# VHH binders against q330m9: the designs that were tried, part 8

Target 1, 357 residues: q330m9
Amino acid sequence: AEQEPKELLEMSTDTERLLEENDLRPLWEVEKDFGNQFGGFEADIWKWEDIQASIDAIERDVPIADLPPGFQRRVAVPVNTGYRNAISNTIYVGVQTVSPGETAPAHRHGANALRFTIDGSEDMKTVVAGEEFPMRDNDLITTPQWEWHDHVNDGDETAAWLDVLDLPLVLDSLNARNTFENHELDRQPVTKSQGYWESQYGRARPFEDTKEDGIPGPFEGNCAATPPYRFSWKDTLQTLRQRAENDDPDPHDGYSLSYVNPATGQPPLFPTMSFRAQLLQEETDPHFHNAVDAYFVIEGEGATHVGDDVLEWSERDIFVIPPDEIHHHDPDGEAILLGMTDRPVFEAFNFYAEAEP
Below, E stands for the ipSAE of ESMFold2; O stands for the ipSAE of OpenDDE; V2 stands for 0.75 times the mean of E and O plus 0.25 times the DockQ between their complexes.

## First folded at step 1 (VHH)

Design c05 (framework vhh_7xy4_2; at its last look DockQ between E and O 0.09; V2 from the best seeds 0.00; counts 0 for: pae E 19.4 > 2, placed apart)
Fold by ESMFold2, look of step 2:
Structure c05 (fold): chain B 357 residues (1-357), chain A 126 residues (1-126)
Amino acid sequence: as target 1 above (357 residues)
Amino acid sequence: QLQLVESGGGLVQPGGSLRLSCAASGFTFSSYAMAWVRQPHGKGLEYIATISSSGGSTYYSDSVKGRFTISRDNAKNTLYLQMNSLKPEDTAMYYCAKTVTYSGYEYGSKTTFDYKGQGTQVTVSS
């Protein structure tokens, strides 16, 4: 009896054509695309002197009023190899400036955002949800999902700050490009006294701090997870100093302080991103994890070892550590870092992993 | 004060074409998805096309797909509907509408909107 042909490892030309005609591919052909979409996500560093020179050049050439339709913000954006829109595929970091007399117009969007002040003054304000938040050096101010925000500089010097947003997740991965709205006014009405939002989350606070309807989100029936809030640097630094005097450091992160969500009293600050202030006094132990870490150097200088690379940083530098890279920090004396991570996304999926080599 | 004013309707032979326009005022046009809906005499509203706030995404009902084209000009605050290969079944009052969704994407089988204009009549008859 004649043997039937063995099952073919290679499909016939007719089968290949039928699949292609119907926009289908067999799994064994598509599986090699998974996990390789980024080309190469690498450790990298952006030195403040280069950022500053670039911002100064943009500021000379491009007033905010002349920007094309869109977000209408003057921002220099650190971008990674393999993902040309941001420092990572999940976290967007930018350095924004507003010159004297400029306004970055009021808008709101689906992405969560915060501002970490680099060069601030009492007359430089981010205005969010009806409150003027003066931009004082190293303050962290949330401009969360779907809250009106604008930035106004009534001072006499250019202000600069770090923007951190979950923009790549919201726009590219979740395809929420149309969750954006301009306010009818460039400067939103100021309807709250300074300090109002902070007062809502103290140990003595209004009775209904967890309202059933919550803060409105970008779609009907949804609520924003994170309120507008200012974390003062003075309080943050005081707490870091108390930890250093009284507690043992984390072997990987030093004396770490989480910027918690004021409404819950717990991390993460946003559903998608968490933030910490890290006081480093000694070389840390190496570890690795599957979440991205990005850093802004608040104070001091040192190095971070990432695999075989060494990222030498100083005050106001920005650097990124890709997933799964063994890394540790080696400060020169004492340093303070702002840490930024997409770890909350991994934790929401029960997917976060961390280990020591 | 919010207004949507449709124009461009009229009488046309089967197989003909019309271009509808909708002039918008009283709101930030570029921030909202827009739609065209129609109402045949004595029947309910039928959603026929939507377009995202930027114009980058468009969605069509099966009854008009391939024959009608929705577009917008955000610099002129104007929404358009190019209607080709018209059939007697297309006879209806046509309205432009400001949707409640900014993307124009339909959740489920319904489109909701918070305002529509007075409409323009399209009649397809020999």
Scores: ipSAE 0.000, ipTM 0.132, lowest interface PAE 19.4, mean pLDDT 84
Fold by OpenDDE, look of step 2:
Structure c05 (fold): chain B 357 residues (1-357), chain A 126 residues (1-126)
Amino acid sequence: as target 1 above (357 residues)
Amino acid sequence: QLQLVESGGGLVQPGGSLRLSCAASGFTFSSYAMAWVRQPHGKGLEYIATISSSGGSTYYSDSVKGRFTISRDNAKNTLYLQMNSLKPEDTAMYYCAKTVTYSGYEYGSKTTFDYKGQGTQVTVSS
């Protein structure tokens, strides 16, 4: 129950001075300020047309080679009005492009990341942990923390994808630092054949090699690590269709397929973020939760009602639903969405809450 | 206790060269990106160059690009700054700085320093 902020009580000048001199505040003032670290988190939508225009402009004005080391990424970043640095205070989404012949140089970081391919090709590769992953349309590829990764476009068309990271959670919400390292080479050595990482997490798994129980890098924790992995859209869609044909939909989310951690076979994909493909065929029932939902429209068109707002979306649009907002989806025909959420962060501490109005 | 001790500063003529050194102790030197910053008299701190923990990546301010070279020897816990083609405007106190961030920065990572040495004075004058 959102306790109404207590009315400010007047204190003597001496008391105010005493508190100020000792870096103290009365509870009623602090309580009032809790939850207001950032500006207003609002439901919002970014239209693909605008995103495309923006990223094209960036591409035109700033060749990748002109960017400084560590920043050799051309990305249009949806930013929420109150936050201004990302789509939310926990999730970063960017639209990155790599033109033919370009390379985004190899690096690694402590943040968890994934790529969702918007415009891909067989010749567009993201190299992760020594394996070249083709970036085909709607492929989802993990870039786990502290794994070397680079992007190389050997094709003849500009590639585009979503960068999704938990950067805001670390840098802003937790006020921590992101560990980062540039590789000495622009391209990391390819040391694994295609399909290697997938083979590690199939039904048949090497028994002895799974012993790398540790989180890569200098990090410590108690969560299952996310391995490098490519979720092919072909397989994902096939499975999603099977669900739609054989199962009942969730009243709020339709037919959902979670991108599970390949190592565990269970959500979440990352300790900080979960991802799912959602197939919507009908209007869903309203609900609300304290987690953030960000969406990318893979296919179709429709609208999402968020409180009094209506977000009309079409293919490749990005939109976000703030926490605690009553919302439901209204697809026009069949639509498929990529859902991105920080739900795992809440679940990790028994903070997640969901309800119907 | 963390220590950074700069050396190698002095008086040089325009066009001359100096090599600064910074001896690091009290922390795992090889785990941190390092930087050189300078402060002209009466002015604020200016970032000059940064080098990744491994030494594989370097960054230079436009003011020193092509003239200065930052390097490191992790086995010796030492940071270097080779300064060539010195100009009068390069006159400043030069500090070795330890980054707060581990190894480097990306995506809005704060490039901040939690420690700097006592500095070494560089004066470029005819």
Scores: ipSAE 0.019, ipTM 0.309, lowest interface PAE 8.5, mean pLDDT 88
Fold by ESMFold2-Fast, scan of step 1:
Structure c05 (fold): chain B 357 residues (1-357), chain A 126 residues (1-126)
Amino acid sequence: as target 1 above (357 residues)
Amino acid sequence: QLQLVESGGGLVQPGGSLRLSCAASGFTFSSYAMAWVRQPHGKGLEYIATISSSGGSTYYSDSVKGRFTISRDNAKNTLYLQMNSLKPEDTAMYYCAKTVTYSGYEYGSKTTFDYKGQGTQVTVSS
């Protein structure tokens, strides 16, 4: 911003005491403190080799089965220098691993979450709202707000995936309490066949009489809440390739697909966060916006230029672009990124802004 | 008025078999998935098996898979659990449950069950 925080003005000692005893502050002192508490966010990158080495160290030192209920999860969390609890003050990204025979017990929370599979198998499962979802490489599975979820590895290889949650927004910014519950069972009952939740949200979908004329069904509510859902990487990649073969790229995002809320058929996937798969074949044009962009590198290698910084990335790296920084991507050959952004929050409050340099 | 009444428990030697039954009333039994859960003395609840409303799909916890079989008779409003090759660690109170898969928040609720019965005790001991 152009204007610096206002300078302190002198007040009498009696006035200062009167304000203090009544928990009052003058405007010019309060304005000086707005926007400065966290020092701002910085562009940063977490290399996969460093993440993996860190998780291996956690596994050696901490038997997760001995942790309290709700904490029996092995997660390495990228933390920004400007906000030490997550990659940004709105988005939490973590890399979780589950070794053969381990279980992450069932819980639910007010925060929205998704799982993007890094190393999975048919025998590694996330159970969400009564359905076992096998975790297949690069599939995106939603565990939306207040849905019960647990994870179990019945396979012979360690599984890894990306957790993405709006935890900082829900818990720190909104200070929401009583937003977490442990299940009475470590594993929830399975009541749906595999593929059930996917099948319910196609163009041909079940509609009760009450859903005709736009009336929400029993679990859709006024906001059309995001359901449990699996976005198949096979299908997503095929559609992305077809876009690359038939359409012109966006100058900033390349060829992209937005992960839509299956209940509405529209983005954002969550009210607080939107997600896209981006296929990059050429250097993108620079732009900037006031939302945060975080990325996971699905495939390939390259660099992202952020102001005066250059983030050199390769497969499985995580990086973040802070608000209001001019940036562009420069892939080395073909690359695919998972883009994650808090843009929906800004749009809901009419704050979103973007510009070209 | 929803009611679930379990029966068939008792004392059995290791390697033995028992068949549990659950008589359901007060709801349209054929419209709901049903489960068996158990609770060993002084421990938490453990999920055992679930069966779809039609009986066409069944799901088991790893601890009982291959040894237990869940089934239902919708004409008789009855749920069954056939338990074979019983082990001492199978000793528990067994409950028939009408399961709830939450698709939203229920204020003040801390349970995943719409209802569970009074239970039937299974003791596997020599």
Scores: ipSAE 0.000, ipTM 0.343, lowest interface PAE 14.7, mean pLDDT 84
ESMFold2 (binder alone), look of step 2: mean pLDDT 82; pTM 0.839

Design c06 (framework vhh_gefurulimab)
Fold by ESMFold2-Fast, scan of step 1:
Structure c06 (fold): chain B 357 residues (1-357), chain A 124 residues (1-124)
Amino acid sequence: as target 1 above (357 residues)
Amino acid sequence: EVQLVESGGGLVKPGGSLRLSCAASGRTFSSYAAAWFRQAPGKEREFVSAISWSGSTTYADSVKGRFTISRDNAKNSLYLQMNSLRAEDTAVYYCAAKLGYSYDFSTPSKYDYWGQGTLVTVSS
């Protein structure tokens, strides 16, 4: 038996014109468009050799000093099929390089950011809120919303790091305007001694008075705001290895540590994003969820199975798992991943859901 | 409102292939998650495969790598491509659909709409 084409309900021309003139659409036209604005994100992988070749091409062709204020940074940005400005519609990941003698000028913005160092040195500095942070391999440094930051390479080797920002969420989804400011100086004054920010958020920390009604304001220096902070890789790796020697792995994350907000001691690191260092020694169990998972391969090689796709990764590769895709990791020997997710946004509004097949 | 009608069942030899189709009537099938379930004689309905409104797919371990679920929203149709069929795949296959944001794709009681089923027999 033949199936006849589906008929659509027709409105009169006068009705269609009336709705159009008043910027009105009937429910059945709007309802079908919800959830399809950014297309589908696909599982994808960006290989380090391709990222490196692309950055080298940018360096050859584009003198970044000639770019407008605010754009003077050499960054290769993974972009997904469904959203061409970032790896997902909530998380931006980029690989930035700074050559010897280069400066990425001081600025601040409403978006939260962190820097995960790939190739660093004692003479490569990220300056955040008046403190110089040397960029050491695999250290994670936060540049939280509205904190001044600049990057200066006073060394003799090119530095590279991973930028991770909630930029798509802040600028595109929320359309938060007036969220960027250039500093008057390319290099901000250094006003804090090295180690200052780490010292303020240890086991003993400054106490801030609660605001009226006991609820701190979000951007006015409340005690729950994420501070500038450096997470030492030496300490993180030691703790991961002790965990692997003494504990059972999480079925999905292996042996993991959350990068917690130092002000609260709790994940997420930012209200919009959470981060984990994950040590994998064995195949993980499959699961799926509505939050996005993005990964940077710190060490090792392996594969991640995502629906019908197999992403074969090695050191320094970046990959992404879109919402609702069943996935699991299969390391080839020992591997360490930096996991990045927008899960905190979902949890804040009780939207988060996960399941196992 | 959605009505589901399965087709494509039949007799096939072990190692053979079949493609099942499920035709949906209604205007918003693309907003539904859809699934295939099967019921062998004397057994309860078991999950086979599901596809979400976003196109994400889930498979039971027993069929993973052999069966492929797909949809065509323009035709309001759901498909199950079955390869490397085995005698234990013999069952009545049901098409099911649900609205909502639940990620529970494998529990029959979570589905709002069901077809009447199509018989697949795998034998020599």
Scores: ipSAE 0.000, ipTM 0.111, lowest interface PAE 22.3, mean pLDDT 84

Design c07 (framework vhh_vobarilizumab_d1; at its last look DockQ between E and O 0.01; V2 from the best seeds 0.00; counts 0 for: pae E 20.7 > 2, placed apart)
Fold by ESMFold2-Fast, scan of step 1:
Structure c07 (fold): chain B 357 residues (1-357), chain A 124 residues (1-124)
Amino acid sequence: as target 1 above (357 residues)
Amino acid sequence: EVQLVESGGGLVQPGGSLRLSCAASGFTFSSYAMAWYRQAPGKGRELVAGITSGGSTSYADSVKGRFTISRDNAKNTLYLQMNSLRPEDTAVYYCATKYTVSYGHSYKVTYDYWGQGTLVTVSS
């Protein structure tokens, strides 16, 4: 049973000195401190108007070219209470923009990443593992761990997208060293035809022993590794609407589709994060779970009730529900959310728990 | 053997306040989500407020801003502070742990434990 601070035993001064001198703490002091190293995470919402105003201000003040190597990306990052580097202590969400003629230089890292396009075009490209992926509105493109990626705007309009990474988990919880590399070139060579990566993941697929550069990839021993891939919004929306027309909604998630790892055909998309497109037509039932849920509002408006708080959201807003908070969604008409969660980490360690009050 | 014992109900004038308590025994109280339900005359039972093991709270729209659910894990006690009471809050109030926990894909534990209820009457 947990002990209140005023119920804890007091030791003699000599005993306290002995423990302190030897870097020892008694169990009852350590037990009360577990879970308190980072503050409690709060439900929170970032309104698109505020994000847009902030990123526009960064664009005025900071040319990408003036940033140090490795940091040459214009990103506004939602940050939560209790962890001031991301939306949660496991998931990083950022809004990145690239102006006409700009390049975000090629790099790679141990963190898994995806790009969910907000404002794109055929001339705005994410280049990953040798292939140019045009960034079309609401398409989801993966730039998985250790794959080279750069972003090039050859169009006439500023592009914007969500970056979603397991950065806090990888860097702060597991390993902060040897997890980043800059490419020799700002733009990597294009060595694959457009559509190549999508075409390689079906029931029959290639298997190779090694990559030329020595970095493990989806074809090298770990055939379950998430590949570079584009999930078309046109196809995703069509499937989601077919589901809504033919099936009953989940009481908590509405009508949903999981973005699956193309290499396995299974959720989650990454070992550390899973993603869903969720179509809501009615108020959902309350539940809670020990995993974090973060959301980007693709279409529509509504509210999410989280404990005592009401998060009122509209198109392009970002919001988060911390662990162990009772929540439900109340759309105003029809709405579509991109759901993002660290649930796979909990499932991998057999910790995941959910409950319905 | 789970036991939940409510107290604190009574008669109060509109605009008044009451504090309900629920003494829990027979389980590791701190590990369970808890809730208050109510049943008004002629109506079905409805969820009023819930609190998770971690302290996250939720409320029915009709009581938001007026009622506060809280817990004291050292005393194995659940509370409901009711302020600005209205005649429509008249009901029998039940302390409960009623939810299903899913562990992985195949193991489920359902809890369905209720107190005996305590009557709250709001009238002039």
Scores: ipSAE 0.005, ipTM 0.413, lowest interface PAE 10.4, mean pLDDT 85
Fold by OpenDDE, look of step 5:
Structure c07 (fold): chain B 357 residues (1-357), chain A 124 residues (1-124)
Amino acid sequence: as target 1 above (357 residues)
Amino acid sequence: EVQLVESGGGLVQPGGSLRLSCAASGFTFSSYAMAWYRQAPGKGRELVAGITSGGSTSYADSVKGRFTISRDNAKNTLYLQMNSLRPEDTAVYYCATKYTVSYGHSYKVTYDYWGQGTLVTVSS
């Protein structure tokens, strides 16, 4: 009978009872429970072949119309082994598909969302805040807080994209409810011409007295709202290439281009999530930080070293780096990654920390 | 659009029988639990019977042994066989589905859908 080592610190039965009866615990016990609400966050990678096979299978089995109202979306969701619900406790990533002729019905929610097009078409539209945005390959489109959005595929091929949301932050980390509303119609009315939202945030933009809060819906806050916006890959790539040709790389991130909030002209794109296109040409130097890094491989192949693990990635793979893990990238040739991070959450509270080994 | 349409209600004498039907559409019927509720005049809505997607049934104590809930997945129809009806069974009966969409363990949205109801009156 292996004698369990007698805990050196024993309280009397009376003390224990007193604490229990009053919903109190001693600090040394509570401290052990802090940080253990979630399972272990592990570095992980999801291969495109597996994702594709899965989402294709779902597409065959489940038409969008058969899904219940609400989150009526056909999505394969990468889930971290430790959490089982998302890629991290702050960021949700999914691969969504819409078949020809299908509509993902209009709804809105308090969570922020981003779409990154994997397989796009001119006839595939995500309608956001009354404007039809075409979803071309590698386009990044915002679905900001409390804006109506639906997806319509009038093309002849299945459309696929990444859904990125801050759902885990709201529902798990903050233990809050997600404000959600279905539209009365499957398709929202198109009330804006194409290019309208872009025109609101160009170099020349309307100057109107804006409400102090500037946040859509019933929400309050101190952060600038994110507008509906489409970042074309063509323009993004061009800018990224200019940077690679003219600037010095970051030792850890290579050549990075941030998707900035069009309203402010600065990162982060969302108050809760920052996104960047990251061009890698050489092995990067190791570092670590307390923010999460999730990646989608836009182009190329390589590997990311995370602690003792090596994540070998290729085009359209998804992988995640846990907080506080030493990591660096090793591309095989040139690679471009979409980087997704919850860094803004930490920065907002002066909690972000980064260091080199 | 999710639709639930109840039928089969009417006037029946005490001790009589009635079979209610609920036609479901707009969702994969076979994948979701269904239930019957009722609301008597001046009273709150109460659960009468439930059936899971797998066919497991549950009943309110007041109707046990008298009512039977069943489903035909091929017809997308929910049934409530009511036997030995009593005056206290007089109510508007509602078909309902409660289903949850989840993207993970913590990402859940629950929706309740109800029909318009069908009136059952038990009177001599």
Scores: ipSAE 0.008, ipTM 0.292, lowest interface PAE 10.6, mean pLDDT 90
Fold by ESMFold2, look of step 2:
Structure c07 (fold): chain B 357 residues (1-357), chain A 124 residues (1-124)
Amino acid sequence: as target 1 above (357 residues)
Amino acid sequence: EVQLVESGGGLVQPGGSLRLSCAASGFTFSSYAMAWYRQAPGKGRELVAGITSGGSTSYADSVKGRFTISRDNAKNTLYLQMNSLRPEDTAVYYCATKYTVSYGHSYKVTYDYWGQGTLVTVSS
């Protein structure tokens, strides 16, 4: 169609002043400006060796005890070229480390978070709501909304894990505030034996005739709260192998499992984000959707094609696929990915869309 | 209106014991964490012991093994049992409930309620 001349769209200075004086804008200027509140997001990849080198440099120069109050967590944050505080405008990913003898102090906040263990040990623990959760490689541990959590390394090796939070969505896109409280002690009291939180959601579990459900803290909402919980890698991998043995793969995602909310038995894990483990054994078919996908490579190597770009990944790399980009995965042999997505936000607004090219 | 009223302070010899009480009213006591703070002459207030609404306790290193915090939710009362008292424990002891609400990354709003304090003097 014919391009409208720019001069036909401009107004006199007097008209511009009248609109501005009354805090008004014409629709055609407003509609033209939609989608330009932040820079665009790019497909991108962060290689583990670069992440590790950066964390090592921080660890050399700034011990965790010397970090400012409220930020006593040593974290390297993958940032998108178009959004300089996080991997996307909705999902925050960080790689956190705790050296031997260190504690990342106890606090709680309104944002939901999870920890996906990269380098763990029996003596490295995330303590959540009174329970010590040993951080074993590839376990996923929730530190949900308004629950006390701290990270304690009583071992002799540095531990590392992935933090995933909905902070950009909540703080920047929704312009909300994150409710936050530091505990009076660096290490919260341990008040529950290991396994307590898991036992609350077993097939045989405690039950009282009258229960009052609620969302922790000062928050209200219609979604079930996400509890403290550990998804063991052993169980996750076993289930993934059963799928590979018995089912056909999804043409776009391979063999996948959803990390469900244990309280409901259904996705999403958080109201704002879903997580999945994906076993890829062959090249997938291309598709696109309006939700962001971000990935951490649990095992293996391969490539992901995003439009004309190719993201070549290997174990422990992190990569992101922006909305509406045609993409597919091409593993070199077999690979397992942790997938993370803001799809639940889109579904809550009846806004999710997906198609094949 | 929220009120916290301490009692049980006094003069005691080194090695002695005292039990402090804090009567609470004007709020749902069982829903809030409670703490004891103390302030020695010329110093700021420091945390002595805390107890969550669920009964989990914490202690400053200087009082561990000597002091015991407890609560009776049916009586809306917080306690501090102080044993093996030392001259350096001399201070005004305050009962407190602390509720912190933070809005966003950079802004915090704290709502604090304090008692008027009870003096503990440890001297021979």
Scores: ipSAE 0.000, ipTM 0.125, lowest interface PAE 20.5, mean pLDDT 82
ESMFold2 (binder alone), look of step 2: mean pLDDT 80; pTM 0.791
OpenDDE, look of step 2: ipSAE 0.000; ipTM 0.231
ESMFold2, look of step 5: ipSAE 0.000; ipTM 0.109
ESMFold2 (binder alone), look of step 5: mean pLDDT 80; pTM 0.790

Design c08 (framework vhh_gocatamig_d2)
Fold by ESMFold2-Fast, scan of step 1:
Structure c08 (fold): chain B 357 residues (1-357), chain A 123 residues (1-123)
Amino acid sequence: as target 1 above (357 residues)
Amino acid sequence: EVQLVESGGGLVQPGGSLTLSCAASGFTFSKYALAWYRQAPGKKRELVAGITSGGSTVYMDSVKGRFTISRDNAKNSVYLQMNSLRAEDTAVYYCAAHKYYPGSDLYSKYDYWGQGTLVTVSS
């Protein structure tokens, strides 16, 4: 009877070879790959026991000192089957450890980064732009674009933390090169007293002016850039508790606080990513959106329903919800999540979309 | 059972062309990166070409412009088109599947390997 248009998608072997030899692809192959180039993201969960076992195996079996300069860091990186290098095509999450007496050498890069402390101490330091930041459990410390940073464990116990970076977006999607530099010293000089960076971005702050006739370069400070900063867990938890006592929860996020850029006071901590501490006491309402949501479980246990999957999570687990999957959270009692999203990228391009089923 | 079956190897003269094929079964092909490795007598195994689940390719410097890797997810197959073959291309060629980046370690727990196919470039 009627011939189907699908016949137009078939090519002879000679035609296929001719296109390949000349680095050509037919339009229908390119069109099919747009939006599917990352193999299709899946909801997934990385259990802390498996992450811990993997880190322990790296520490036992891998001489990380044999790695090239700048890569000498012990990190277990959740990777999605649909993207080879990270939890998503925009957000990188890794669990880094530093053993007693070790130093992760000083470097800087174009990618934005933060550290969310899992197991820290007063003697475990992240050094950023000349200031030592003690890594206390559940504190969030920024190591923003092009700021020198190193990690030094002068304590008696192995430290662990989350690295969260926009690395896939910067390196894979934008193919930005010359965006990484190793310091000439493994440990940078400490030139600022503790609390310096926090004091510079309070309600009273020094006047900072950018270039009169231009925009700041990646190696120049400016008042709009995300600064080195420590967000105290004690303060964050106290505020979450006050919200739970005085306010109604968001139907999808529960009681939440945004980690704001201290220089602007705005919720996107970085132009590419925003972060929330979310306190859940009740089952949330289902929704879906085109932004990715990734989570670290700070406290508690529960489940997240995502499409046809149920992700059962407990303290220190990492999980991800891909774009356009209907999802909701169901805590078992009270739970606190660190939410991480690439939503700011979608908003900057005016195509963020959210809906309820 | 995971299986990778290579074909297309053989004897070819310098300057000639050869196409290697690898048929895969027992895993979700579309979610894996595929790669061709080779091992010449007395040398280490080396990555020749790789293709990610998304279609991005990587090539060894000495084969760039001469070799082309491609995949067909509907047929669970990966191909290596080899042109302008040289004596130094003589090796056993192995097809491999990687759950992660195609340049990952040979002994990764998510790696699957074929039996290899011999390519001899000689007069």
Scores: ipSAE 0.000, ipTM 0.103, lowest interface PAE 22.7, mean pLDDT 83

